# Designs tried in a protein design chat: VH-VL binders against q0aze0. Part 153

Target 1, 268 residues: q0aze0
Amino acid sequence: MKIILVNNRFKENTEKKAQEIAGQLSALNVEVIIDNGLDEPYAGTVDFIMVLGGDGTMLRAARRYGQRAIPVLGVNMGTVGFLSNIEINELAEYLPLILREEYSLEARMMLEVAVFQQQSLLTRVFCLNELLLRSNSPRMLSFALEISGQKLEPYRGDGLIVSTTTGSTAYSLSAGGPIADPQLDAFIVTPVASHIINKRPLVVSPEREISLHLLEEREAIIGIDGQIKMDFGAENRVLIKRAPHPLLMVNLKAKPFFTSIDRSLQRQ

## First folded at step 7 (VH-VL)

Design C15 (framework fv_ragifilimab)
Fold by ESMFold2-Fast, scan of step 7:
Structure C15 (fold): chain C 268 residues (1-268), chain A 124 residues (1-124), chain B 113 residues (1-113)
Amino acid sequence: as target 1 above (268 residues)
Amino acid sequence: QVQLVQSGAEVKKPGASVKVSCKGSGYTFTGYYMYWVRQAPGQGLEWIGVINPNSGGTTYNQKFKDRATMTVDKSISTAYMELSRLRSDDTAVYYCARVYESGSYYLDTPFDYWGQGTLVTVSS
Amino acid sequence: DIVMTQSPDSLAVSLGERATINCKSSQSVLYDSNNKNYLTWYQQKPGQPPKLLIYWASTRESGVPDRFSGSGSGTDFTLTISSLQAEDVAVYHCQQYYSTPLTFGQGTKLEIK
């Protein structure tokens, strides 16, 4: 068995803990590849991915490895979040189940984001939560939104979020989007501070293609999962569609979504 | 061992074009954006543009957009930057530099390697 | 465009003493979504390309001696060399990668007294 152990080099004691866990796994005849985010993703075949950290580390792991259809387990190291399944102090208890492949998998849709400069593909990225288009200045944006070739009336405002259902509790929620059951596959399209009084969040089929471009030259950026930042100008176009593979999240321990979000919302 | 190796020095007349090459080795060439930066003698660094070697997509500094052309040849892991209609103030050392920002590769990763530089002299 | 301004233009520091170089951006290079400063420091010795020292304002590149440190957030950044060595004589450049065009400071020349 070969496992990728993903850690965040910038979190306290995470690299030391990753080395300890790698040693424990090696003693059980498991080959371990450590990914601390400093090098390109491991290109070989692996059987399992273990992510040590919080939701941010899971988002990075999902972009890096999510399209390989390999089980991914989030192991929390101090940060409370929605994407981890077990705590680090529970790992020893659950390790035999992991090695015997005695767990369930939850499929979470991902976005495929393609950014063009004029007619040339600049970049293609995958993400688990959302794409955010926002103004990088005090001036509002004017932009066009197309859904499966259907051209909507122009948007005016600070920006737009295109989110997965997993991302419904991230930036989309802050912008007034609905809380979505992550078992559903859907895009959530949420305006950010729209100047048009009747622009509402949209919930659309994950089979739709979403296209965005600016109607006026403005300073804008696109953000991916709150982690990747790209400039976005009138010469750019972004195409968003459902990624070919969902992230396969390992479920060893029940973590009821609705009670978790309810507790989070009651905390101020 | 990661290495970026650039073509040799060039001497050009005003109005001519120059094409500088940058060959990457020791890494997955298509996994990293390639940036081009120049430095005039005794001056600071100035960004020219960036190319995604996987797709060929480019972004240019507006100052150079009408004269600079960036391309790649993936089969030989080589990036090119051509600057046309050269002026004497284009005399500079031209660098390629690797940035870990290609698609899903971007994470908390350092901007790490520069080529050795190519001196381009533009004189009558 | 984001304008990067370094100070001083040059400084001379005795061997073993602390060197401090400042860099100011005309607007914030802090991305509020990931709480990271898009600020990098390079070392450039005569006849050589720039070498990465610090990225994300305070993260030291692998292989860079621990006497080098970066600090600051938003618009004001500092590179510190805690105990100057002879091999540290170089021009130091700050760079923002928050938005295009990518911009650099004018450079600070560090010399031994």
Scores: ipSAE 0.501, ipTM 0.782, lowest interface PAE 2.8, mean pLDDT 87
Fold by OpenDDE, second read of step 8:
Structure C15 (fold): chain C 268 residues (1-268), chain A 124 residues (1-124), chain B 113 residues (1-113)
Amino acid sequence: as target 1 above (268 residues)
Amino acid sequence: QVQLVQSGAEVKKPGASVKVSCKGSGYTFTGYYMYWVRQAPGQGLEWIGVINPNSGGTTYNQKFKDRATMTVDKSISTAYMELSRLRSDDTAVYYCARVYESGSYYLDTPFDYWGQGTLVTVSS
Amino acid sequence: DIVMTQSPDSLAVSLGERATINCKSSQSVLYDSNNKNYLTWYQQKPGQPPKLLIYWASTRESGVPDRFSGSGSGTDFTLTISSLQAEDVAVYHCQQYYSTPLTFGQGTKLEIK
């Protein structure tokens, strides 16, 4: 068996734990690759991905490895979030199940985000939570939203979020978006501080495509899962689709989503 | 040396299924992603999908997601590609190909070793 | 999908002369984070599978003769054979591996004039 341990090099506690776990797994004849974000994603084949840390680390892992159809386990290390399944102190208990592949999987829809300069693709990214378009100045943006070729009325405001249902409890929630069942595949389109007071979040079919572009010469920023940032101007367009493959999240321990929402949100 | 050896030519009727095998040798079979590509007579190459021989994880070209099934038998270092509901335009040489060893994403690498190809003919 | 278009479809070149094959992608295959073009050239002889020649647009695969070279960036790429040899008669394919689905050009048939 080959396992990738994903941690954050900037979090010393996760780095030390990754080394410790790597040693334990090696003693069990498991091949271990550690990805602390310093290097490019491991290019070889693996059987399992273990994410050590919080939601941010999971988002990075999803972005780096999610397209490979490999089980991904979130192991929480003292943070509050929605993407971890077990706690670090529970790992020893569940390790035998992991090694025997005795777990269930939950498929989570990911976004495929493509950013263009005119007709040229600048970047393509798969992400688990959301795409954010926001102003890079105190001035509001004017931008066009198109859904499957249907042009909506122009948006005016600080920005717009296109989120997965997984991401509905992330920035979209802070912006007033609905909480979505993570077992549901859908886009959540949430305005950020819209100057149109009656602008409502949209729940959009995953079969549709969403495009955004600015209607004015303004400085804006594209943000992906709060970790990738790039400049966005009038010459740019962003196209958002459902990723062709979901993230396969490992479910070792039952975590009733709706029961835990209030608890989790109160801690944030 | 690295070798990919595929199964022999197949003749099928429309609506039938075909399963092509690809045996890897000379390298760690589970260490490299296996791609499937086909080439219709006189035409260019077309990507079908990729499989992780270690985990069994797959990614398909959306064009084939409903008809193609990739699997592996690690015990004999063999990958399989099954295509169902065959039609005449599925007539092609089908190749397995190993991902090039690099530090890039598995989907972001060229193919360094290829099988010899398997001709699949679909005719009534 | 990224569409790959080769030109010409067929080419006849005299022995010892330069052969040039072009490949155009409908979208840039340059990844800005690593400044690499996700473009590959393959050589395919009759009855054989494709053979890797060039990857990252300009890196020659081990064992490939020096007369083969790849150039270009973004959307326009070129495979050059500086001095055509008899064994170079084949179909040449360009491929992008920048995004899924992976796509190939239609191929260019190179013959001796």
Scores: ipSAE 0.000, ipTM 0.452, lowest interface PAE 14.0, mean pLDDT 89

Design C16 (framework fv_ragifilimab)
Fold by ESMFold2-Fast, scan of step 7:
Structure C16 (fold): chain C 268 residues (1-268), chain A 124 residues (1-124), chain B 113 residues (1-113)
Amino acid sequence: as target 1 above (268 residues)
Amino acid sequence: QVQLVQSGAEVKKPGASVKVSCKGSGYTFTGYYMYWVRQAPGQGLEWIGVINPNSGGTTYNQKFKDRATMTVDKSISTAYMELSRLRSDDTAVYYCARVWESGSYYLDTPFDYWGQGTLVTVSS
Amino acid sequence: DIVMTQSPDSLAVSLGERATINCKSSQSVLYDSNNKNYLTWYQQKPGQPPKLLIYWASTRESGVPDRFSGSGSGTDFTLTISSLQAEDVAVYHCQQYYSTPLTFGQGTKLEIK
């Protein structure tokens, strides 16, 4: 069995713990590849991905490996979040089940984001939570939204979020979007501080293609999962589709989504 | 090991074009954005543009958009930057540089590997 | 365009002493969603291409000696060499990769006093 341990090199406790766990797995005849985010993603075949950290580390793992249809387990190391399944102090208890492949998988949709420059593909990335289009200056954006070729009336405001259902509790929630069951496949399109007061969040089929472009020359940014930043100008266009493969998340421990989000909302 | 090897020095007359090559080895050529940067003698660095070697998609610094053309030949892992209608103030060392794939192909990491540079001299 | 300004233009420091180079951006290069500063420091010796020293303002590249450190956030950044060695004589450049066009400071020439 070959496992990738995804960690964050820049957090001392996470790096140290990853090395400790790698040693334990090696003693059990498991081959371990450590991915701290600095090198090219491991290109070989692997059986399992273990993510050590918070939601941010899981989002990175999903972008790097989510399209390979490999089981991914989130192991929380302190920060409360929605993407981990077990805590680090529970790992020893659950490790025999991981090695025996005694767990269930939950499929989570991902976005495929393609950014074009002069009709040439500039970049293609995958993400688990959302794409955010936002202004990079005090000036509001004017932009066009198309859904499966249907041109909507122009948007004016600070930006727009195109989110998965998993991302419904991330930035989209903060911008006024609905909470969605992450087991559903749908795009959630949430305006950010729209100057047009009647622009509402939209919930659309994951079969649809969403296209965005600026109507005026402005400084704008596309953000991916709150981690990756790209410039976006009037000569750019972004096309958003459902990614070919969902992220396969490992369930070792029942984590009731609705009671978790309810508790979180009561605390804020 | 990762290497970026550029073509040799060029001397051009004003109004001519120059085409600089950059051959990558020791890594997956199509997995990394290729950037072009120049440095005039005794001056700072100036960004020209970036190309996605997998798709051929490009983004140029507006200052160079009318005169610069970036291309790739995937079969020989080589990127090219052509600058046309040369002026004396185009005299500079031209560098190719790579960013690593980690998490994104664009504006997510700095230039980690650089070519050795190609001196282009524009004089009559 | 984001303008990068370095200070001083040149600096002479005795061996074993601390060298400090400053870099200021005309706009913030901090991305608030990931809390990262899109600022990089390069070392360039005569006849050589720039070499990556520090990225995301404070993260040292692998193989770079621990006497090099980066600090700052938003618009004001500092590169510090805690104990100057002879091999550190070079021109140092800061760069922002927050927005296109990518822009560099004018460079700071570091010499031994």
Scores: ipSAE 0.462, ipTM 0.777, lowest interface PAE 3.1, mean pLDDT 87
Fold by OpenDDE, second read of step 8:
Structure C16 (fold): chain C 268 residues (1-268), chain A 124 residues (1-124), chain B 113 residues (1-113)
Amino acid sequence: as target 1 above (268 residues)
Amino acid sequence: QVQLVQSGAEVKKPGASVKVSCKGSGYTFTGYYMYWVRQAPGQGLEWIGVINPNSGGTTYNQKFKDRATMTVDKSISTAYMELSRLRSDDTAVYYCARVWESGSYYLDTPFDYWGQGTLVTVSS
Amino acid sequence: DIVMTQSPDSLAVSLGERATINCKSSQSVLYDSNNKNYLTWYQQKPGQPPKLLIYWASTRESGVPDRFSGSGSGTDFTLTISSLQAEDVAVYHCQQYYSTPLTFGQGTKLEIK
């Protein structure tokens, strides 16, 4: 068996823990690769990905490895989040199940985000939570939203979020979006400080495509999962689709989503 | 728009070295792996190596690991490929190319954008 | 190393007719974990660099006409142009990115008959 340990090099506690766990796994004849974000994603075939840390680390792992259809386990290390399945102190207990591959998987929809300049592709990214378009100034943006060729009324506001159901408990929630069942595949389109007071979030079929572009010459930015930032101007457009691959999240421990929401949110 | 612009054609003697440059623009240079591929006249494509412009990490084709050196200058969004101890069979058009997915492992994605190519001629 | 072999080396096809190019790998480029074939097709016109057409063996790159399609799995792959157009005259290359070193076929020159 080969396992990737994903941690955050900027979090010393996760780095130390990754080394410790690597040693333990090696003693069990498990091959271990540590990915702390310093270097390129591991190229070789692997059987399991263990994410040590919080939601941010999981988001990075999803972008780096999500397309490879590898089981991904979130191991929380004292942070508050929605993407971890077990706590670090529970790892020893569940390690035998991991090694025997006795766990269930939950497929989570990811976004495919493509940013264009005219007809040229600037970047294509797969992400687990959301795409954010926002103003890079105190000025309000005017931008066009198109869903499967249907042009909506122009948006005016600070920005717009296109989120997965997984991402519904992330920035979309802070912006007033609905909490979505993570077992549901859908886009959540949440306005950020819309000029229209009663502008409502949209729940959109994963079969549809979402397009955004500015209607004015202003500076904006694209944010992806809060970890990628890109300048966005009038010459740019963004296309959001369902990613061709889901993230395969490991369920070792039953985690009732709806009953845990209040507890998780109260700690934030 | 995304552009990869390479340096001009080179003529070298056997035993010499050549350094080809590739400047990226219209995208985040450090966000995409830069590949180097060559094509001898009338032949197929041959992979030389890949570099992470952000970290400087490199992977070489074993065929070239002792002769090829890939580097980057992030400040000017430029990648370099130097090939030493040139031989006649090194005569080829050398290309830089990137993957289309930022942050992905270089084996996970194909090459979406290419430089225009640099002809390197090695002759006595 | 994975050896990629294309066939034929050259092909002449009449306008509007179907063009078929084959690519074989010396070993499977199918990744069991995600059931994807790590194979891509490029189009290269004279004096130009290669252009991405197909990736994952069968996924068409954005902007590529519908007449181009990729098929196959494991070790045998096919690029098909359903109705050849004048602008399709080019050399076509297959490439595996399953493992290092990355390797390409020798190329197939497609001309109009």
Scores: ipSAE 0.006, ipTM 0.458, lowest interface PAE 11.2, mean pLDDT 89

Design C17 (framework fv_ragifilimab)
Fold by ESMFold2-Fast, scan of step 7:
Structure C17 (fold): chain C 268 residues (1-268), chain A 124 residues (1-124), chain B 113 residues (1-113)
Amino acid sequence: as target 1 above (268 residues)
Amino acid sequence: QVQLVQSGAEVKKPGASVKVSCKGSGYTFTGYYMYWVRQAPGQGLEWIGVINPNSGGTTYNQKFKDRATMTVDKSISTAYMELSRLRSDDTAVYYCARVFETGSYYLDTPFDYWGQGTLVTVSS
Amino acid sequence: DIVMTQSPDSLAVSLGERATINCKSSQSVLYDSNNKNYLTWYQQKPGQPPKLLIYWASTRESGVPDRFSGSGSGTDFTLTISSLQAEDVAVYHCQQYYSTPLTFGQGTKLEIK
């Protein structure tokens, strides 16, 4: 068995723990590839991906490996979040189940984001939570939204979020979007501080293609999962589709989504 | 080991064009953005543009957009930067550099490796 | 365009002493979603290309000696060399990668006093 162990190079506690776990797995004759974000994603065949950290580390793992149809397990390192399934102190107890492939998988849709300059593809990325278009200055944006070729009336405001259902509890929630069951496949399109009265969040089919471009020159950015930042100007267009493969998340123990989110909202 | 090897020094007359090459080795060439930067003698660094070697997509500094052309030949892991209508103030060392993984334009862990530089002298 | 301004233009420091170089951006290069500053520091020795020293304002590149450190956030950044060695004589450049066009400071020439 070959496992990729994903951790965060820039959190020294997490790096030390990853080395300990890699040693334990190697002692069980498991081949371990450590991905701490420093190098290119591992290109070889692997059987399993174990993510050590919080939601941020899981989002990075999803962008790097989510399209490969490999089981991904989130192991929480003390950071409260929604994308981990077990705690680090539970790993030893669940490891035999992992090695025997005795677990269920939950499919989570991902976005495919393509950014163009004119007709040239600048970048193509995948993400688990959302794409955020936002102004990088106090000035509002004016931008065009098309859904499967249907041109909506121009948007005016601070920006727009295009989210997966998994991302419904991330930035989309803060911007006034709905809480969605992550078992559903849908895009959630949430305006950010719209100046147009009654621009509401939209819930649309994941078979739709969404495109965005600016209608006037402004300093704007595209954010991916709150981690990647890209320039976005009037010469750019972005195209958003459902990614070819969902992220396959490992379930070793039941973690009810609705009671978890309800409890989190009470702490606000 | 990651290496970026550039073509040799060039001497051009005003109005001519120059094409500088940059060959990458020791990494997946199509996996990283390549950018071009120049440095006039005794002056600071000036960004020309960036190219996605996988798609050929480019972004140029507006100052150079009408004269610079960046291309790649994936089969030989080589990037090119051509600058046309040369002026004496284009005399500079031109560098290629590897910036970020092409799947993430502004990645959260950027790495830069630089070529050795190509001196372009524009004089009559 | 984000304008990067370094100070001083040149600096003479005795061997073993602390060298401090400043860099200011005309607008913030801190991305609030990931709390990262899109700022790098490069070392350039005569006849050589720039070498990456620091990225994300304070993260030291692998192989760079511990005496080099970066600090600051938003618009004000500092590169510190805690104990100057002879091999550290170079021009130092800051760069932002927050927005295109990518821009550099004018450079600070560090020399032995």
Scores: ipSAE 0.589, ipTM 0.812, lowest interface PAE 2.4, mean pLDDT 87
Fold by OpenDDE, second read of step 8:
Structure C17 (fold): chain C 268 residues (1-268), chain A 124 residues (1-124), chain B 113 residues (1-113)
Amino acid sequence: as target 1 above (268 residues)
Amino acid sequence: QVQLVQSGAEVKKPGASVKVSCKGSGYTFTGYYMYWVRQAPGQGLEWIGVINPNSGGTTYNQKFKDRATMTVDKSISTAYMELSRLRSDDTAVYYCARVFETGSYYLDTPFDYWGQGTLVTVSS
Amino acid sequence: DIVMTQSPDSLAVSLGERATINCKSSQSVLYDSNNKNYLTWYQQKPGQPPKLLIYWASTRESGVPDRFSGSGSGTDFTLTISSLQAEDVAVYHCQQYYSTPLTFGQGTKLEIK
């Protein structure tokens, strides 16, 4: 068995724990790769991914490995979030099940985000939560939203979020988007401070494609999962699709989503 | 029309460095990735790397990552490729090439426009 | 790295006859998400840079004569010139742009018999 431990090198506690866990796994004849974000994603085949940390670390792991159809376990290390399944102090208890592959999987839809400049692709990213388009100034943006070739009325506002159902409890929620069942596959399109006061969020079929571009010369920013940032201008466009593969989240311990929402949100 | 014009031929000694330029015109320079490819005499094509002229972001072939440096000067729509610690087997025609949109979700695309090539000869 | 192998290395064909060049990739260059093959063909004449002929394995670039066609999927691809013309004398290259590093075949020299 080969396992990737994903942690955050800027969080010393996770780094130390990763080394400790790596040692334990090695003693059990498990091959371990540590990904603390310093290096490029491990290119070799692996059987399991263990994320040590909070939601941010999980998001990074998802972007780096999500397309590879590898089981991903979130191990919380004292943070509050929605993407961890067990606590670090529970790892020893569940480790035998992990090694025996006795767990269930929950498929979570990811976004495939493509950002273009004129005739060239600038970046392609898979992400678990959301794509954000926002103004890089106090001024509102004017931008076009197209869904499967259907052009909506131009948007005016601070920005727009295209989120997965997983991401519905992230920035989209703060922007007034609905909380979605993570067992659903759908896009959530949430306006950010729209000029139209009653502009409603859209729930869009995962079979559709979403396109965004600016209608004016204005400086904007594309944000992905709050971790990737890039400039976005009039010469750019973004295409959003459902990723071809979902993130396979390991479910070792039952976590009732709806009964835990209030608790989790209150702590954030 | 789109044109990529490269600098002239170079003759270098082993161990030296060479810097090839590629000026783009007829299009928005920062809107298209610039790729670098070389071709040794009588051989096939070899990819060196790519640069995003807008951001300056680069991706190198691992074979060249420690020797090749790609840069751009946006003000004059010019891309540069510098290759250091030259060897005899670096003797080749070096090309800059532009990619076009294919609708792909991959960063790599075919090259629709090429520079005329720059011959770099490395000899003692 | 994906290795591209062309066959033959050289080919002589009579004017008006069919020319066939093969290209094989060490792994599939078919992208499941869009069902497209990330394979391109270039034509290179002496002293000139390569010229794009075919992309997506079978899509002809604008301005390329109809006698040029690309076919294949996965790992096996073919460039066909249905009726060879004098101006078709060149070296032909296949290239994958499925993953980095980008890689090319060794080239096929096409001459008139």
Scores: ipSAE 0.005, ipTM 0.482, lowest interface PAE 10.6, mean pLDDT 89

